# Ledger of designs, part 401: VH-VL binders against q9umr5

Target 1, 268 residues: q9umr5
Amino acid sequence: SYKPVIVVHGLFDSSYSFRHLLEYINETHPGTVVTVLDLFDGRESLRPLWEQVQGFREAVVPIMAKAPQGVHLICYSQGGLVCRALLSVMDDHNVDSFISLSSPQMGQYGDTDYLKWLFPTSMRSNLYRICYSPWGQEFSICNYWHDPHHDDLYLNASSFLALINGERDHPNATVWRKNFLRVGHLVLIGGPDDGVITPWQSSFFGFYDANETVLEMEEQLVYLRDSFGLKTLLARGAIVRCPMAGISHTAWHSNRTLYETCIEPWLS
Short names: E, the ipSAE of ESMFold2; O, the ipSAE of OpenDDE; V2, 0.75 times the mean of E and O plus 0.25 times the DockQ between their complexes.

## First folded at step 18 (VH-VL)

Design pn51 (framework fv_nofazinlimab)
Fold by ESMFold2-Fast, scan of step 18:
Structure pn51 (fold): chain C 268 residues (1-268), chain A 122 residues (1-122), chain B 112 residues (1-112)
Amino acid sequence: as target 1 above (268 residues)
Amino acid sequence: QVQLVQSGAEVKKPGSSVKVSCKASGGTFSDYAISWVRQAPGQGLEYLGYIIPYFGTARYNEKFKGRVTITADKSTSTAYMELSSLRSEDTAVYYCARGSYDSTGYEPFDYWGQGTMVTVSS
Amino acid sequence: DVVMTQSPLSLPVTLGQPASISCRSSQSLVYSDGNTYLYWFQQRPGQSPRRLIYKVSNRDSGVPDRFSGSGSGTDFTLKISRVEAEDVGVYYCMQGTKWPFTFGQGTKLEIK
């Protein structure tokens, strides 16, 4: 009787990472059909996000078609951006709960632990130079790189996040907004000890201004203009914020307390 | 002075693989994309793929059907291009090339390696 | 893929005369940032290619001012105002706007 759950993984990730999450769901909601999509695993997660959206779309269509009562999405890290686009491009999605698990919804501006171990001398301040070019935009990380000191370049060159957030005009923006607004619940999860998502408030649609001061969701132009429906969803009571301290980036899908507090209540 | 130095010529049998190196000196290795381009005898230029060393992965031209792998070793400032399942049609000069930044952003191909001749013969 | 078509493919020219090479793309090369990622390369016999022009009209460092690039959208031109002996070689246009990045067939410039 429980709605099926579709899980979308993050950067350098695979379905194996969700074994504990599946255990928790089975304990609290026995009989739930959980599909962890094993597309774009490992280094393939660096493929352009629009390419990933197309692949994940093809995988979710038959699952949604088989579940007329609806489905839930649990989308981890970068996967939360894939799910954002899925909800916008699909004219017929039947998603009830969209659970965004520590995803950089307003973008990323900071050297992640994933990047630092490859190039410890790298500086976040210089990524804008290659990211905001056709070369950089062929990599998922650059699709949501949001340098607050070069916001003009981000707005003009981002092939993904600036478009899906309605920060730059797109012919499909009105349809994308209408589609996104069909979601039942937008459950935002994240926290200050993540260590990868920078600023961590990006998981809650907060982000840096030009002085690197974090402005929360309600102060963002995308919210104030209701560009893709955040203000409408909040007014409808459909946005849930669930911050939790003490959880590192790779532990969001394997923490029982987090699951019971932030995820379990939304898996009807 | 920026310089890209490639490994020497190779003669390979059909079905084998080849791995060409491209050693960068001068400048900052991790800041640039390194592109691989080939040129068959008497023919034009063909884009194989490129790597942004900072991300640790590459983008490949789908035309090569999973046969091409591009890697980078930051400790030696060296990029590599490996091509597997070699055919006679893969006989070509293989070039690595780096980009630069100007006031408007990143531009590719400001520095090229000398080229590596790969001959695939029976 | 974006197809890049060069014309002519063979260009015999007399020393001191001007030369012009056309490059046409199957799709607009204007990127969302307003830039056009169109490049021109020169390859002299036995040498690696050398970048002459980036973003349609910007001359690279060390390239003589007799070389100029122009164009917009889908139609681009490389001009040499006064051909010199050292200009012999093959000239390629390339688009970097849409992946996979593609080259024209090349134009062989020869002295008559």
Scores: ipSAE 0.792, ipTM 0.904, lowest interface PAE 1.0, mean pLDDT 90

Design pn52 (framework fv_nofazinlimab; at its last look DockQ between E and O 0.83; V2 from the best seeds 0.85)
Fold by ESMFold2-Fast, scan of step 18:
Structure pn52 (fold): chain C 268 residues (1-268), chain A 122 residues (1-122), chain B 112 residues (1-112)
Amino acid sequence: as target 1 above (268 residues)
Amino acid sequence: QVQLVQSGAEVKKPGSSVKVSCKASGGTFSDYAISWVRQAPGQGLEYLGYIIPSFGTARYNEKFKGRVTITADKSTSTAYMELSSLRSEDTAVYYCARGSYDSTGYEPFDYWGQGTMVTVSS
Amino acid sequence: DVVMTQSPLSLPVTLGQPASISCRSSQSLVYSDGNTYLYWFQQRPGQSPRRLIYKVSNRDSGVPDRFSGSGSGTDFTLKISRVEAEDVGVYYCMQGTKWPFTFGQGTKLEIK
């Protein structure tokens, strides 16, 4: 039988967005127990990411306990950052495949149509002013806002992403790295037509330098220093990269070709 | 230059709700945290929550979770604080306040509204 | 929650003499960015509070030089070098380092 699948949604999202994904899994892997976590839905997705991590942790513990052979995670958009932290803070997780579905793993910096809907009066260049303060850090979006022109502020003020990426020291960093490395496969999915995740290469641990030139994962200090295990996972053959053009941000969980190419092979 | 003007005093019955407004004029509205603080007669200050209008949602003090709702209307530069299931101990002056930006970054409570007295009595 | 404790609660002072108010926090107020999010407010009778000091020691525009803030970590002080009649009121410290943000209980400054 197939390992259970746990699905974590994204910003302004809910479990109801994953109906097509559930249909695809049922068709190709009949009998799979799929749990779409119905926590921090809609505007509650703006709560601090550490609060979301705690809530999702409480929900996944009994699921993992019932599946001693392991589970798979499919984590969409902002949910991919929640899952990054879950894998680091859980000493006893049994995750085989962590499937990151268009998630801003190195952060977000950009004025896209979706972001303009969310921040209609705020330019990307000005969000650092409020985000890198205790007031801003109580909102999930600011937890992974990564302004490449104010990288020092990001490194020092980010209460979430800079810590889980090992970009700033934390007392638990060694344990978080050990826990994250327990994952069987890290499957990274994203693409240039997403329209929300900016730069789209953030889904593959690439990101802007100070000149807004994208540097890929292997050129990042977090990779080179192996801060949370990316270099070790890549050497192990455990990182899968699956870019796909032509897919908008809200379509990653409802595109059959995407599912068959990037997700289906990793659901044992 | 920046001014915050709040709605007038309210007298409410226990179990009802109250909605206080805070209209901002001068300067940019959407990118500042707008905080709500209350003060019971003769007592100290208590932080209820705040909203950053650009984010479209608020952060609430757990003590008031489930009873307080803070919203903002960007088109009118107005923030609102609604408190439900009112009790006599909710009798207080309710203040809105807005921060500012200077050379040190974001600084809260630079501008305050005049306060709105909410009295909860049977 | 971070508990903010002020002392004294009542501070009678003679006009022209110095006054000092202490504020202690139950946890360090140093944020990860190296800043300390401690604020001082003045509330005159019948008025809204007014911010005097931000980030420990920075005076707001229009606040007289006789007001100064100092401190670090968990121990902070507001000093008035020469008290004037208009200084009568309640003074509050506040921490903005950790949510929920919290105020001290207040210090009532009175003229003897």
Scores: ipSAE 0.807, ipTM 0.913, lowest interface PAE 1.0, mean pLDDT 91
Fold by OpenDDE, look of step 21:
Structure pn52 (fold): chain C 268 residues (1-268), chain A 122 residues (1-122), chain B 112 residues (1-112)
Amino acid sequence: as target 1 above (268 residues)
Amino acid sequence: QVQLVQSGAEVKKPGSSVKVSCKASGGTFSDYAISWVRQAPGQGLEYLGYIIPSFGTARYNEKFKGRVTITADKSTSTAYMELSSLRSEDTAVYYCARGSYDSTGYEPFDYWGQGTMVTVSS
Amino acid sequence: DVVMTQSPLSLPVTLGQPASISCRSSQSLVYSDGNTYLYWFQQRPGQSPRRLIYKVSNRDSGVPDRFSGSGSGTDFTLKISRVEAEDVGVYYCMQGTKWPFTFGQGTKLEIK
């Protein structure tokens, strides 16, 4: 039998968005128990990410307990960060494949059409002002806002991303790294035509330097220092990178070709 | 110069709802947190919650158990605080306040509304 | 929730004399960025509150220099070097470090 699949949605999202994914899984892996977690839907997805991590943890623990052979996680967009944090804080998770589906794993610093809709004002240049404050950090979007021009503020004020990345020292860094390394495979999915994740390479742990030049994962300090286990995972062949062009952000979970190429191989 | 102008006094029955408005003028609206604080007669200040209009949702003090709804209309630069299932204990002056940015970052409560008295009585 | 405790709750003062208000938090108010988000507010009779001090010791514009804030960690103090008649009112401390943000009980300053 196939291992259970747990799906975590993204920002302003709900379980309904994954109806096509469910169909694909059912067709290709019949009998698979797929659970799309219906927590923090819609505007509730703006709640602090640590709060979301706790809620999702409560939901996945029973599922994992019933699946001693392991489970697969498919985590979309913001959900990918939630899942990474989840795997970092859980010392007893049994996740075989962690599929990060177009997630801003290295943060967000974008002024895309999508963000302009949400933030009509000068977002890129000014969002750091509110986000890197106690008031801003009570919202999920600020929890992974990564301003390359204000790295000091990011490192010191980010209450989520900087911590799970191990970019800021904290007493749980070693344990979280150990826990995260329990994952069998880390499958990173994203692409240049996403239009929301900025830069799109963030889905592969690439990100801007101070000059807004995109550096790849292997050039990032978190990799070089192996602060949360990326270097270790890569060394043991546990990281899979699956870039795909021609897919918009809202289509990653509903593209058959993407599913067959990047998701299905890891649902054993 | 930023000003916050709140709606007028309200008298409500227990079990009903009240919605107080706070109109901001003299600056941008979307990027500043609007906080709501109340003060019962002769009592101290109590934080209800706040909204960052550009985010479209608010952060609430769980003490109110979901009775408070804070919204913002960016087109009119107006924030709203709705309190449902009103009780006599909800009798208070309700204040809105806005933050500002300085050289060091964001600071809350730089500007205050004049307050709105809400009286809950049978 | 972080509990903010002010003392005294009532503060009668003679004009021209100094005044001191204490505020203690149930836990450290130092945020991850190293700042301490402790605020002091003044509320004169019949008026809205007014922010006097932000981040422990920074005076807002228009606040007389006779007002000063100090402290660290969990212990904070607002001082008035020479109390004037216009200083009559209630003073509140507030923490903005941990949600939900919370106020002290208030200290009522009166002239003897």
Scores: ipSAE 0.927, ipTM 0.967, lowest interface PAE 0.5, mean pLDDT 95
Fold by ESMFold2, look of step 21:
Structure pn52 (fold): chain C 268 residues (1-268), chain A 122 residues (1-122), chain B 112 residues (1-112)
Amino acid sequence: as target 1 above (268 residues)
Amino acid sequence: QVQLVQSGAEVKKPGSSVKVSCKASGGTFSDYAISWVRQAPGQGLEYLGYIIPSFGTARYNEKFKGRVTITADKSTSTAYMELSSLRSEDTAVYYCARGSYDSTGYEPFDYWGQGTMVTVSS
Amino acid sequence: DVVMTQSPLSLPVTLGQPASISCRSSQSLVYSDGNTYLYWFQQRPGQSPRRLIYKVSNRDSGVPDRFSGSGSGTDFTLKISRVEAEDVGVYYCMQGTKWPFTFGQGTKLEIK
């Protein structure tokens, strides 16, 4: 029998978006209990990420309690940040596989024109001015906005990403690292043709330096300092990197080849 | 020179809705917080919520969430506040306001609309 | 919600004399970036409010230097060194550190 699967959606998303993923799981792993959490749908996905973490925490507790052998998480886009925070704040989680499906794990700095009313590329150089203020931090986008040209503002004003990455000192950093390290596997999925996550390597804990040159995960200070456990996880073989070209941001959960290659093996 | 021009005064019956507009001119609109504040006769200021038009969504004071809807139309540089299920205690002047950027970053409430009187009376 | 308490609520002042308005918050207004998001507004009779002071002590353009703001943490003060007839109105403090952002009750300044 297969462990239950919990699915957490991204920005402007709903449980319906995962209908194809549900079909794939049912076909390859019949009998798997899959719960797509129906919280913070559509425009509600712009609420502060800590509010979303609290709401999803309340929803996952009974599911985990009914599955003492463990559960899997599949977390898409912004949802991957919600899930990583869940793994940090829950000292009693029983997550085996955390599957991060094209999530901006090191932050976001830009977007393509296909979501231009949300992430116009021409505004990325100026968005720090409102994002790194209390007015901007009340929106989820600003909670993980990471302007590489204003890293000092990011480090001091971020109410979410700088904390869960251990980039700013806080009293819970040691406990959050311990909790996160309870996960069995961290499965990182993304690719160069995503078109929304910028840089796309953020899905693999890569990010820009001050010159907009991408530094990969193992070059990041948060990895080198092992601030929330990435170095420890990699050393024990718990990080799985599954890049795939040719998939746009909205297609990650509706591509059968992606599912079979990157997701299916981890749904024990 | 930035100006915020609001729609005219309205008289409404209890249980109905009102929608107040706030048009920005003489400057940019989409990257600022556009705030809505009200003032009942003889009373102080009360913050309803705000929108950053480029995000297309608003943040609401919990006291009003469920009755207040704040939106923006980037093509016309206009923000809207709609208050539903009106009661007599909603009689107030409703203001919009926009922030600005200076050398220290974002600062709210630099420009104010002229106010819109909404009277709720049976 | 962060409660903002102004004192006094009514302030009659002799023309040419100083005035002082206090504003106290129920929580510290220092944000993680080190800034204190405390603002002062003036509303003259029949007019919209206008911002006088931003981030505790910074005067807006066109605000006379007889207005000054000070304070830290939870306790803040707006001072008018010499009250003029045009200063009549209601003064509000506001915090912008923790949502929902909140105003004080207002202080009505009037000439005796």
Scores: ipSAE 0.789, ipTM 0.908, lowest interface PAE 1.0, mean pLDDT 91
OpenDDE, second read of step 19: ipSAE 0.924; ipTM 0.966
ESMFold2 (binder alone), look of step 21: mean pLDDT 92; pTM 0.936

Design pn53 (framework fv_nofazinlimab)
Fold by ESMFold2-Fast, scan of step 18:
Structure pn53 (fold): chain C 268 residues (1-268), chain A 122 residues (1-122), chain B 112 residues (1-112)
Amino acid sequence: as target 1 above (268 residues)
Amino acid sequence: QVQLVQSGAEVKKPGSSVKVSCKASGGTFSDYAISWVRQAPGQGLEYLGYIIPKFGTARYNEKFKGRVTITADKSTSTAYMELSSLRSEDTAVYYCARGSYDSTGYEPFDYWGQGTMVTVSS
Amino acid sequence: DVVMTQSPLSLPVTLGQPASISCRSSQSLVYSDGNTYLYWFQQRPGQSPRRLIYKVSNRDSGVPDRFSGSGSGTDFTLKISRVEAEDVGVYYCMQGTKWPFTFGQGTKLEIK
């Protein structure tokens, strides 16, 4: 039978957002056990990412234990970062396909309605002041805020993203890299019409330089140094890139063509 | 303009729980964090934890983890601190204090409540 | 936990004279963002604490300019250039760099 699928939602989201995704999976892979995790829903999605990683870890352990043949992860938006860290901290995970749906893998640097709601006077140019403080790092969105004009602050203050990307040293870095490299396939999905993830190429490990020019994954120090295994995964043929235009941020999990093209082939 | 008004004094028996309220006025309730600090008679200040009402997220000093719960009700602009399994050593004045958080930074303790005396005695 | 040590614990001072309070931390209070999260509070008898200084040297609105904060790393000072009768009370330093936030034991300022 098909390997079980575990779904991790994004910022201000819940399991309800994935009803269409579940329909698609049931149509193409009938009998698949799909678990959409109801943890850190709505406002709880603002909790520190390391706290979310611990909670999701506790939830996925029994699911993985029941499936010795392996499992697949589908992780949406912020959830993709949770899954990145989950795969690094678990020295016994059996994940085959890790499918990242429009997740800011190199960070976020964009004005969004979410930021205006959280901080009414916020602009992307000034958010580094709160995000890189000790208090700011207690919020998930600040854990992956990556201001390209204050890269030194990002590298020194980020308690999450800079560490899991190997951009700053950590005692567990070697173990985290070894654990992450156990993944069968890293499937990266995103596109220019997302409208939320900024730059959209962050979903493919691209990001702004200090002039706000996007440098792609192969030009990033993270890739060149192979900090957590991207270069190794690419060399063994384990990275899949699936960009698609015309899809807004809230539609990645409900577009049939996207599902058939980018997700379905990786659900064994 | 900004005021934090706390509930009145409480006398509790050992093993019971107490819930202290802190009502905020002046400014948007969701634009700041509320911290809780206590002071035993004749002693210094001790930090218990905080809540960010906009997010509903709270963090606790590990010394009190499992006994303290901090909550907020945005509709009434009120934060609460509940301390369970009370001991005589929990006798103290409990203060709430505001901290601004916005795109320019976080500054804790810019305004304080008047304090609530909690006495734990048999 | 970061231990905050104040000295002196008791500070008798003559009206109009300067007063100085020291605060030492067991670890550097410089956070990775380059800021130092050191605060000073005043507690007058029977009253709630009041913040005087934030981030080492920034004076709060309404705080008289006779109060000043200085220092770096692990050594910090609160100075009152000319003590007035209303300054009687206990002064506390606090660090917000590392969780949990911790206070010094307090310095009681008394008029001679």
Scores: ipSAE 0.408, ipTM 0.732, lowest interface PAE 3.0, mean pLDDT 90

Design pn54 (framework fv_nofazinlimab)
Fold by ESMFold2-Fast, scan of step 18:
Structure pn54 (fold): chain C 268 residues (1-268), chain A 122 residues (1-122), chain B 112 residues (1-112)
Amino acid sequence: as target 1 above (268 residues)
Amino acid sequence: QVQLVQSGAEVKKPGSSVKVSCKASGGTFSDYAISWVRQAPGQGLEYLGYIIPNFGTARYNEKFKGRVTITADKSTSTAYMELSSLRSEDTAVYYCARGSYDSTGYEPFDYWGQGTMVTVSS
Amino acid sequence: DVVMTQSPLSLPVTLGQPASISCRSSQSLVYSDGNTYLYWFQQRPGQSPRRLIYKVSNRDSGVPDRFSGSGSGTDFTLKISRVEAEDVGVYYCMQGTKWPFTFGQGTKLEIK
């Protein structure tokens, strides 16, 4: 039988956004138990990511316990960062496929409509003044704000992303790396027409250098130092890259072609 | 001119709830955070929590866990603080205060309301 | 929680003379971004508090230059170079470095 699937939504999202995804899974893998977690819905998605990680952890434990053959995670947008941390803090997870749908895995640096709505007087060049403050780190979007022009502030003040990426030392780093490496497959999905995730290559662990030139995963210090296991996973053949053009940020979970190409093959 | 105007004094009995309002005028309400601070008679200041109306989310001091709820209505430029299961120790002046956030950063408490006296009868 | 301790709690001052208020935190208020989130407030009798100083030493618009803030780490000072009658009231320090925000117990400034 098919392994259960757990779905974790993104910023300002809810379980309703995944109705098409559930339909696709039911058509291709009938009988799959799919649980879309409805924690931190809508405005609650702005709560600090470590708080969200704790809440989602409590929800996934009983699901994983009932599935000794393993589970799959499908994690959308901000939800992909929640799932990254879940896999690191759980020393007993049994995740086979971790499917990351357009998630800013190396962070976000763009003046999208979302940021202009939330911080109307700020530009991407100035947001570091708010995000890297104690006040800013109480909001999820600031937890993965990664200003390439103030990398010193990102490394020192990021309470979430810099820690889970192993970019700043943490007492639990070795355990987090060991736990993350238990994952069967890391399936990375994203594309140039997303329009929200900036740079879009962040979904594939690429990111801006100080000149805003995108460096791909293999050129990142995080990868080269194998800080949380990316180099080990790639060598093991466990990283899958599935870029697709023509898909906007809110359409990754409702595009049939995307599902058939990038998601369906990893739902055993 | 920015001004925060709070609702009038309240007298409540133990076990009841009180909801205090804070109406902002003169500025763009959704671009600010609104904090709530209380002061018991003759005592110091105690922080309850804050809301960012534009985000629609609130953060609470753990000491008031489960008893305080802070909300905001952008259409009326009004923030609210509701405190339930009232005790005599909750007798205090409750203040709302604005925090600015902009390209220069976040600075709390740049403007304060006049305060609302809440008396919990013994 | 970060404990903020002010001294003195009562400060009688002669008009025209200087006054100094100390604020000590139980842990460093320097945040990872290099900023120190220490604030000073004035509360005149029967009035709401008013912010005087933000981030240790920056004076708010409209605050007289006789008020100055200084300090670093865990030890901070608010100074009034020449006390005027309108300065009577209670002064509070506050930290914003670690949640939850916490205030000192207050220093009551009175004219002798």
Scores: ipSAE 0.568, ipTM 0.783, lowest interface PAE 2.0, mean pLDDT 91

